VHH binders against CTO1 family protein C17G9.12c. Designs and how they scored, part 2

Target 1, 274 residues: CTO1 family protein C17G9.12c, of Schizosaccharomyces pombe (q9uue0)
Amino acid sequence: MLYIVDFDETITTYDTIHLLAEAVNKPEEWSVISDKYWQEYLAWREALPHSTTLTSYLPLLGGSRYLEEASIKRIEKSQYFSGLSEGALDNIVQLITLRAGFVEFINALVPDLRVSKTIFHVLSVNWSARVIEQTLLHHTDLTADLLCVHANDFDFDTSTNTTNGRILARNASSLLMNSTDKVREFRRIVQTDAVSSPLNVVYIGDSPTDFGCLQISPISILMRSNQKYYDILSRFEDVQLVDISEFPVQKAVPGKKIIYTCSDWCAIQKAFLA

## First folded at step 4 (VHH; framework vhh_7yz9_2)

Design t11 (from y10 with A54R)
Fold by ESMFold2-Fast, scan of step 4:
Structure t11 (fold): chain B 274 residues (1-274), chain A 122 residues (1-122)
Amino acid sequence: as target 1 above (274 residues)
Amino acid sequence: QWQLVESGGGLVQAGGSLRLSCTASGFTFSNYAMGWYRQTAGNEREWVAFIGTRGDTTYADSVKGRFTISRDNAKNTVYLQMNSLKPEDTAVYYCATHRYGDFSVPYYFDSWGQGTPVTVSS
């Protein structure tokens, strides 16, 4: 089995990107950056045409990449994250809570991960691959040699072990900002791992940055973190949402992509590891 | 933990007015932008209004000129004053905090908010 999994709100109970900004402890400066991003995003979203299918919706989501690039450039020019230490990022790990069943699920996979019978990747638009890696190392039986994290990361000065404020791609061909970027890396991971070994591919995510991967993965699981994301997918004519307790579906509706739904990792473990 | 409580909805005739309130607790309210969203059955949530930390406001085209968003940081409350209401404004209204994150749809923390229903009769 090849697992490719989102981090924020899929593995964690809440978003962790905001914790990065809070660790710097300059709320007035951050609010200017955040407010500008939201004003631009909402104006862009308001102008989007209505879509009745996931297939037509995905190209529209890709159009936001210029907004994300502009925002990251503003963050870098402001030097907001400059001087943030590895230790400060590690302290964030203490504030992160994981979804029910995740630790048990991963720990059950470790023996098969060690012999490459199962492969587990994290694919995230998060800005700190370090926080993702430290979260996995702290809470699970995963060791550094088993970590496969594809995300963004801060550019660390090797002499001081503090960030210079730049955000770089980590184990990805370019910055991970939207659904289109995640699809690019999903395809790269699958080509590298699944073609070499014919494993079933499972994508697990919770939000629109995951929608492209959910559409193309052989097995797709929506972690129900937010009712609005479920509602968006449920209205698409080419999507069928099915509770994971029905996995695998014996008779699919023609022309629809099955996306299984769950609220925690206990349901995933029951479906795949029973 | 983070909590948002919406109130002020109800029944009103077309052309009428309502004032919605959303009270926040569990976080430093003044550090976050706030927004109002609405949802009708079977549709995705629609953005209505945004207010930044410095009081800058932005509105959806459908409500511009009729709705006014404001905030009172001393009371940890954001308001939506709705004037010249139309039948198409009928929806459940939700309050949200805007935190930097997932861009694909407004990233916000929906903390235990059941929303406040607004019905506008024709």
Scores: ipSAE 0.545, ipTM 0.796, lowest interface PAE 1.6, mean pLDDT 87

Design t12 (from y10 with A54Y)
Fold by ESMFold2-Fast, scan of step 4:
Structure t12 (fold): chain B 274 residues (1-274), chain A 122 residues (1-122)
Amino acid sequence: as target 1 above (274 residues)
Amino acid sequence: QWQLVESGGGLVQAGGSLRLSCTASGFTFSNYAMGWYRQTAGNEREWVAFIGTYGDTTYADSVKGRFTISRDNAKNTVYLQMNSLKPEDTAVYYCATHRYGDFSVPYYFDSWGQGTPVTVSS
């Protein structure tokens, strides 16, 4: 089995990006950055054409990249994250809670991960690969040699253990900002790890940045973090949402992509680990 | 507990006005941007207006020039002043919070209220 999994609200119970901003402890500066981003996002979202299929919706999601890129450039120019320490990020790890069943699921996989019988990758638009890695190390039986995290990361000066405020791609060819970026990285991972067994690839995610990967993965699981995302997918003519308890579906409807749904990792463990 | 309570909806004739209110409790209101959204039967919720933590506002093109969003941090309340109402404005109106720092997943919004129905007759 090759697992490729989103982090925020898929592995974690809540989004963790706000914790990165809070670690800097400059809420007035952050609100200006956040407000500007939301104004741009809402204007972009309003201008989007109606889509009746996931296939037609995915190219439209790619248009968000200019907006995301502009926001990251503003953050870097302001130097908002400059001087942020590794210790401050470690404090964030203590605040992160994981979805029910995740620790049990990953701990059950560890023996198979050690002998490369199963492979587990995290693929995230999060800005701190370090926080993802430290969260997994702190809460699970995963060791550093078993970590495969594809995300963005802060540019750390190793002599001071603080950031210079820049955000860089980590274990990816370019910054991960939207669904199109995640699909590019998904294909790279699959080409490397699953060339001879593509039917054993599972993608797990919860939100529109995951929609492209959910469309192309042989096995796709939507973690139901937000009812709105379920509703968006349910309206697409080329999508069929099926509760994970019915995995594997014996007959596929021609022209429709089956995306399995669940609310926690206990259901995934039942479906895949007996 | 986080709670948003909308009020002020009702029946109004085309060309009329209504002022909607949304009162927040259970969180530090001044730390969050607020928005108004609306939903008609059979359609997804659409964004109407946004107000940032320092009062910057942005509006959907369909309401620009007719609607005004404002906030009173002392009262933990966001308002939507609706003028020159049209039958097309008929919807259930919801307020929502936007958590600062959730910018890598911008389509997520927190804490929907119960909504307040607005009917514009012609």
Scores: ipSAE 0.341, ipTM 0.698, lowest interface PAE 3.1, mean pLDDT 86

Design t13 (from y10 with D56Y)
Fold by ESMFold2-Fast, scan of step 4:
Structure t13 (fold): chain B 274 residues (1-274), chain A 122 residues (1-122)
Amino acid sequence: as target 1 above (274 residues)
Amino acid sequence: QWQLVESGGGLVQAGGSLRLSCTASGFTFSNYAMGWYRQTAGNEREWVAFIGTAGYTTYADSVKGRFTISRDNAKNTVYLQMNSLKPEDTAVYYCATHRYGDFSVPYYFDSWGQGTPVTVSS
């Protein structure tokens, strides 16, 4: 089995980007940065046409990339994250809460991961691959040699071991900002994995940055972190949402992509052999 | 854990006013940007107004000059003052938290399935 999994709100109960900003402890500066991003994002979203299919919706989501780039450039220009240490990022791990059943699921997979019978990748638009890696190491039986994290990361000064404020791609061909970027990396991961076959690839995610991967993965699981995202997918004519308790569905409705749904990792563990 | 509860909707005549409230619990309210959205039958939720953590506000063109968003961090509450209401403003109104890094849609919980309905008669 090849698992490719989103981090924020799929593995964690809440988004961790705010924890990165809080670690810097400059709330007034962060408020200006975040407010500007949301003003631009909401104006962009208001102008979007409606869509009746996931296939037509995905190109519209890709159109936001210029907003994400502008936001990252503002953050870098402000030097907001400059001087933040690796230790400060590691302290964030203690504030992270994981979804029910995740630790048990991963720990059950470790023996098969050690012999490469199963492979587990994290694919995230998060800005700190370090926080993702430290979270997995702290909470699970995963060891450093089993970590496969594809995300963004801060650019660390090797002499001081602090960030210079820049955000760089980590184990990805370019910055991971949206659904289109995640699809590119999903395809790269599948292509290079010796264990993968079209019937043994599972993508797990919760939000629109995952929608492209959910569409193309042979087995797709939507973690129901947010009712709004379920509602969006349920309205698409080319999507069929099925509770994971019914996995595997014997026959799909013609022309529809099956996306399984669940609220925690206990349901995933029951549906799949560890 | 995180909860948002909308209130203040109702029936009003065109040209009238309503004030909606949304009370938050289970998180540090002052650390999150807040927004108001509305939904009519058969349509996606439409963004109405936004208030950031630094107090910046922005509005959809359809409500600009008529609606005012504000917040009271001591009460963990965001408000939407709606003036000069039109029949076209008839919708179910929802509040939401905005997290940085989610480019597509703000936070919603199942508890907001019903929102607060606003009906403007002509």
Scores: ipSAE 0.129, ipTM 0.535, lowest interface PAE 4.4, mean pLDDT 85

Design t14 (from y10 with F50Y)
Fold by ESMFold2-Fast, scan of step 4:
Structure t14 (fold): chain B 274 residues (1-274), chain A 122 residues (1-122)
Amino acid sequence: as target 1 above (274 residues)
Amino acid sequence: QWQLVESGGGLVQAGGSLRLSCTASGFTFSNYAMGWYRQTAGNEREWVAYIGTAGDTTYADSVKGRFTISRDNAKNTVYLQMNSLKPEDTAVYYCATHRYGDFSVPYYFDSWGQGTPVTVSS
């Protein structure tokens, strides 16, 4: 089995990007950055045409790339994250809470990971691959040699172990900012793992940045972190949402992509590791 | 724990006015942008209004000129003044905080405010 999994709100109970900003401890400066992003995002969202299918919605999501890129460039120009230490990022790990069943699920996979019978990748638009890696190492039986994290990361000066404020791609061909970027990386991961059967690939995510991967993965699981995202998918004519307790569905509706839903990793473990 | 409590909804005749309130607790309210959203049965929640930390505002096209969002940081409260109400404004109204994310809208927790229903009669 090949698992490709989102981090924020899929593995964690809450988004962790705000914790990165709080680690700098300059809330007034962060408010300016955050407010500008939301003004631009809401204006973009308001201008979007309506979509009745996930297939037609995905290209529209790709149109947000310039907003994400502009925001990252503003963050870099402000030097907001400049001088942030590895230790400060490691302190964030203590504030992160994981979804029920995740640790048990991963720990059960470790023996198969060691013999390459199962492969587990994290694919995230988060800005700190370090925080993701330290979270996995701290909470699970995963060792460094088993970590496969594809995300963004801060540009660290190796002599001081502090960031210069730039955000760079980590274990990805370019910055991971939206659904289109995640699809590109998903395809690369599937290709490089020499998987002979596409039916052995599972994507797990919770939000619009995951929608492209949820559409193309042979097995797709939506972690129900936010009712709004479930509602968006439920309106698409080419999507069928099915509780994971009914996996695998015997009869698919023609023309619809089945996306299984769950609220925690206990349900996933029961479906795949029983 | 972060908590938002909406109030002020009710039944009003077309052309009337209502003022909604949302009181926040469990976080430093002044550090976060706030928004109002609404939902009708069978539809996703749609954005209505936004107010930044500096008091700058933006509105959905459907409510521009009729609704006004404001905030009182001393009371940890965001308001939505709704004027010239129309039957199509009938919905359950929710408030939310805006956190920076890659491609996120504000969190919706089951424990976030119950929303406040607004019914506009013809």
Scores: ipSAE 0.141, ipTM 0.570, lowest interface PAE 4.8, mean pLDDT 86

Design t15 (from y10 with F50W)
Fold by ESMFold2-Fast, scan of step 4:
Structure t15 (fold): chain B 274 residues (1-274), chain A 122 residues (1-122)
Amino acid sequence: as target 1 above (274 residues)
Amino acid sequence: QWQLVESGGGLVQAGGSLRLSCTASGFTFSNYAMGWYRQTAGNEREWVAWIGTAGDTTYADSVKGRFTISRDNAKNTVYLQMNSLKPEDTAVYYCATHRYGDFSVPYYFDSWGQGTPVTVSS
């Protein structure tokens, strides 16, 4: 099995990007940055045309990339994260809570990961690959040699152990900002891992940044973090949402992409016996 | 600039009622879910009630049947009608916006007001 999994609100119960901003402890500066992004995001969303299929919706999601890039450039120009230490990021790990069953799922997988019978990748638009890696190391039986994290990361000065405020791609060909970027990296991961041996590919995510991967993955699981995202997918004529307890579906509707749904990792473990 | 201003708190006797208001400015109110939270000294903020953009509501078990959340999009205001108040309802009440994004939103910020204190005497 090849698992490619979102981090924020799929593995974790809460988004962790805001914890990065809070670690800097400059809320007035952050409000200026976040307000500007929200104004641009809402204006973009308001202008979006109606979509009846996931296929027609995905190009519209890709159109957000210039907003994400502009926001990251403003963050870098302001030097908001400049001076943030590795220790400050490690302190964030203590604030992170994982979804029910995740630790048990991963720990059960470790023997198969060690002999490459199963491969587990994290694919995230998060700005700290370090926080993701440290969270996995702290909470699970995963060791550093088994970590496969594709995300963004801060540009650390190795002599001071602090960031210069730049945000760079980590284990990805370019910055991971939206659904289109995640699809690009998903395809790259599948090319290098799945073609060497026929493996069932499973994508697990919770939000619109995951929708492209959910469409193209052979097996797709929506973690129900937010009812709104379920509702968006349920409206699409080319999508069939099925509770993971029915995996695998024996009578699929032709022309519809099956996306399995669950609220925790206990349900995933039961479905895959992992 | 995003601003939430709470009002309507005060002193009330057990069994009484209060109506809290929260007026929003600096963003398109109708696009956001709104919630009420409360905090007592030494404790984490406790969720009280939530109202979605479509007017759907949910309540904490401790307040179900006693509190009612509502919104007036024309006035950019969310309300919390508190009936049958108990001494344990004593807290500072906070208004917040919730992340309700339907696209890639890497920022998870609740916008918070300054709070309005409510004291319920036994």
Scores: ipSAE 0.007, ipTM 0.273, lowest interface PAE 8.8, mean pLDDT 84

Design t16 (from y10 with T97K S111Y)
Fold by ESMFold2-Fast, scan of step 4:
Structure t16 (fold): chain B 274 residues (1-274), chain A 122 residues (1-122)
Amino acid sequence: as target 1 above (274 residues)
Amino acid sequence: QWQLVESGGGLVQAGGSLRLSCTASGFTFSNYAMGWYRQTAGNEREWVAFIGTAGDTTYADSVKGRFTISRDNAKNTVYLQMNSLKPEDTAVYYCAKHRYGDFSVPYYFDYWGQGTPVTVSS
């Protein structure tokens, strides 16, 4: 099995990007950046046309690229994260809580990961691959040699072990900002790891940045972090939402993509691990 | 632990006014941008108004010139003053907390209060 999994609100209980900003402890400076982002995001979202299919919705989601990029450029220009240490990022790990069953699920996979019978990748728009890696190392039996994290990361000065404030792609061809970017990396991962083996591919995510991967993955699981995202997907004519307890569905409705749903990793473990 | 509680809705005639309140608890209110959203049965929640931490405001085109969002950090309260109400303003109104990285905040129901219904007659 090849697992490609979102981090924020899929593995974690809550989003963790805001914890990165709080680690700097300059709330007045951050509020300027955050407020500008929200004004741009809300204006973009308000202008978004209605779609009756996931297929037609996905190109519209790609339109967020410019506001996401503009926000990252403002963050870099302000030098907001400049001087942030590895230790400060490691402190964030202590504030992160994981969804029920995740630790048990990943620990059960570790023997198969070590012999490449199963492969596990994290694919995230988060700005700190380090925080993702440290979270996995702290909470699970994963060791550094088994970590496959595709995300953004801060540009660390090797002499000081602090960031220069830049945000760079980590284990990805370019910055990961939206659904289109995640689809690009999903395809790259599948080509690299699955082309020479009969491994089934499973994508697990929770939000619109995951929708493209949920559409194209052979097996797709929506973590129900937010009822609204469930509602959006349920209204698409080309989507069929099915509780993971029904996995695998034997007869698909023609023209519909099956996306399995669950609220935690206990359900995933029951469906996939004997 | 944190909560948002909306109040002030009710029945009003077209052309009338209402003032909605949203009282927050369990977090440092002054550190968050706040927003108002509304929802009619069968439709997605739509954004109405935004107020940043410094008091900068932005409005949806449908309410510009009629609605005013404001905040009182000492009372942990955000307000929506609604003037020149129209029948199409009939909806349940929701308060939301905004935080960078919580990209789901406008759509994450655990971040919402229970809402306050507004009905504009005729």
Scores: ipSAE 0.457, ipTM 0.763, lowest interface PAE 2.1, mean pLDDT 87

Design t17 (from y10 with Y100W)
Fold by ESMFold2-Fast, scan of step 4:
Structure t17 (fold): chain B 274 residues (1-274), chain A 122 residues (1-122)
Amino acid sequence: as target 1 above (274 residues)
Amino acid sequence: QWQLVESGGGLVQAGGSLRLSCTASGFTFSNYAMGWYRQTAGNEREWVAFIGTAGDTTYADSVKGRFTISRDNAKNTVYLQMNSLKPEDTAVYYCATHRWGDFSVPYYFDSWGQGTPVTVSS
């Protein structure tokens, strides 16, 4: 089985990107940056055409690339994260809580991961691959040699062990900002890992940045982190949402992509590791 | 635990007014921008109004001139004053914090309330 999994709100109970900003402890400066992003995002969002299918919706999500690039550029220009230490980022790990069953699920996979019988990748738009890696190392039996994290990361100055404020792609061809970027990396991972059957690829995610991967993965699981994201998918004519307790569905409806749903990793373990 | 509780909705006749409230707990309210969103049956949630940390406001074209968003940081509350209500304003109204989560996700909302329903009769 090849697992490709989102981090924030899929593995974790809450989004962790805001913890990165809070670690700097300059809320007034962050408010200027965050407010500007939200003003631009809301204006872009209001201008979006209506979509009745996931297929027509996905290209519209990709159209925000310029807005997302401008946001990262403003963060870098402000030097907001400049001087943040590796230790400060590691301290964030103590504030992160994981979804029920995740630790048990991943620990059960470790023996097969060590011999490459199962492969596990994290694919995230998060700005700190370090925080993702440290979270996995702290909470699970995963060792550094088994970590396959595709995300963004801060550019560390090796002489000071602090960030220079730049945000770089980590184990990805370019910065991971939206659904289109995640689809690109998903395809690259699948091709690299040479799985023998398409039915052995599972994507797990929770939000619109995951929608492209959920559409193209042979097996797709939506972690129900927020009812709003479930509602968006449920309104698409080309999507069929099915509780993971019904996995595997024997008779698919022609023209509809089956996306399985669950609220925790206990349900996933029951479906795949029973 | 971040929580948002909406109130103030109800049944009102066209041309009437309602004031919605949203009280926040579990975070430093003054550090975050706030917004109001609404959802009609069978449709995606849509943005209505935004208020930044410094009090700057922005409105969706459909409500400009009729709705006013405001905040009271001492009470951890954001308000939506709705005037000249129209039948098309009928929806469940939600408030949200605008914190940076998955920032490339167009629909990431920090709204944990049940919403407050508003019905505008013709």
Scores: ipSAE 0.262, ipTM 0.656, lowest interface PAE 3.2, mean pLDDT 86

Design t18 (from y10 with Y100F)
Fold by ESMFold2-Fast, scan of step 4:
Structure t18 (fold): chain B 274 residues (1-274), chain A 122 residues (1-122)
Amino acid sequence: as target 1 above (274 residues)
Amino acid sequence: QWQLVESGGGLVQAGGSLRLSCTASGFTFSNYAMGWYRQTAGNEREWVAFIGTAGDTTYADSVKGRFTISRDNAKNTVYLQMNSLKPEDTAVYYCATHRFGDFSVPYYFDSWGQGTPVTVSS
């Protein structure tokens, strides 16, 4: 089995990007940065056309990329994250809480990961691959050699061991910002691992940045972090939402993509691990 | 400092009502969606209700029809009106700034309050 999994609100109980901003401890400066992004985001959202299918909705999600790029450029120009240490980022790990059953699920997979019978990847638009990696190492039986994390990362000055304020693509050709970017990386991961080992592919995510991967993955699981995201998917005529307790559905409705739903990792473990 | 301060919790009998308040300071309140969450000992935090910047609302199925979320931008305050309270509503209630709308915002900033306890007796 090949697992490709979102991090924020899928593995974690809450979004962790705000913890990165809080680590700098300049809330007045951050409110100016986040307020400007939010105003631009709302204006973009208001102009968005309606869609009756997930297939037609996905290109619309890609249209936000210019807003993401402009916001990151403003963050870099302001030098908001400049001078942030690796130690300060590691301290964030202590504040991160994981969804019920995740630790038990991963720890049960470790023996199969060691012999490459199962492969586990994290795919995230988060700005710190380091925070993701440290979170997994701190909470689970995963060791560094088993970590496969695809996310953005801060640009660290090797002489001071602090960030210069830039956000860089670490394991991808470009920054991971939206659903389109995640689909590109998902396809790259599947092609690489499928050549090495033909496994069933499972994508697990919770939000619109995951919708493209949920559409194309052979097996797709929506972690129900927010009722609004469930409601969006439920309105699409080409989507069928099914509780994971009914996995596997033997006969799908023609023309509909089955996306299984759950609220925690205990349900996933019950469905996939005997 | 971004600050959210919850109040209005306490002990109430089943079938009763409580109004929770959350007052924000240190940021432009009107630009943020707001939400209410709750947590019982040994369980994960559970989403209860959201209110967007335009006043649009969504509710968890467990509270739909009983709870009402509202906001007053002039007072930088979000409210949760809780009616027909049940013993299973017993929890610590938290407010948060939240990402909200039709799309996830990958670097939307969320901030949490300290929590206000609610105990519903039978």
Scores: ipSAE 0.006, ipTM 0.276, lowest interface PAE 9.5, mean pLDDT 84

Design u01 (from ya with F103W)
Fold by ESMFold2-Fast, scan of step 4:
Structure u01 (fold): chain B 274 residues (1-274), chain A 122 residues (1-122)
Amino acid sequence: as target 1 above (274 residues)
Amino acid sequence: QWQLVESGGGLVQAGGSLRLSCTASGFTFSNYAMGWYRQTAGNEREWVAFIGTAGDTTYADSVKGRFTISRDNAKNTVYLQMNSLKPEDTAVYYCATHRYGKWSVPYYFDSWGQGTPVTVSS
């Protein structure tokens, strides 16, 4: 089995990106950056045409690239994250809570991970691969040699052990900003993984940045972090949402992509770990 | 801990006006942008208006020129002044706070207020 999994609100209970900004402790400066991002996002979203299929919706989501790039450029130009230490990032780990059943699920996988019978990858648009790695190490039986995290990361000055404020790709071909970027890395992971096959790749995510991977993965699981995202997918003519308790569905409706749904990792463990 | 309570909805005739209020508690209100959203039965919740921490505003095309969003940080309250109301504005109205990092999730809190219903007669 090959698992490729989103981090924020899929593994974690809440988004962790804002915790990165809070670690700097300059809320007035951050609000300027955040407000500009939201204004651009909402204007872009308002202009999107209505879509009746996931297939037609995905190219529209890819059109967000320009505003995501602009946001990261503003963050870097402001030097907002410059001078952030490893210790400050480690403090964020203490604030992160995980979804029910995740620790138990991962710990049950560890023996199979050690012999490469199962492989587990995290694929995230988050800006700190370090925070993701430290969260996994702190809460689970995973050791550093078993970590496969694909995300963005801060550029650390090796002489000071603090960030220079830049955001770089980590274990990815380029910055991970949207659904199109995640699909690119999903395909790369599947192509290089020795245990992968069309019948045993699982993608788990919760939001529009995951929708592309949910469409192309042989087995797709939507973590129900927000009712709105369930509702969006449920209205697409080419999507069939099925509670994970019914996995595997024996009769698929022709022309529809089955996406299994769950609210926690206990349901995933029951479905996949016999 | 983080709470948003909407009020001010009701029945109004087309062409009329209504002012909605949303009072926040449990967080530093002045540090966050606020927004108004609305939902009709069977449809997705749609964005209506946004106000940043410095008071800069943006609006959905459907309400530009008719609705005005404002905030009062001393009262932890965001307002939506709705003028020239149309039957198509009939919906339950919700307020939300916006954080960077909830890009794909326009709603930060697990729990929304009950919303405030607005019905515009023709």
Scores: ipSAE 0.578, ipTM 0.815, lowest interface PAE 1.5, mean pLDDT 87

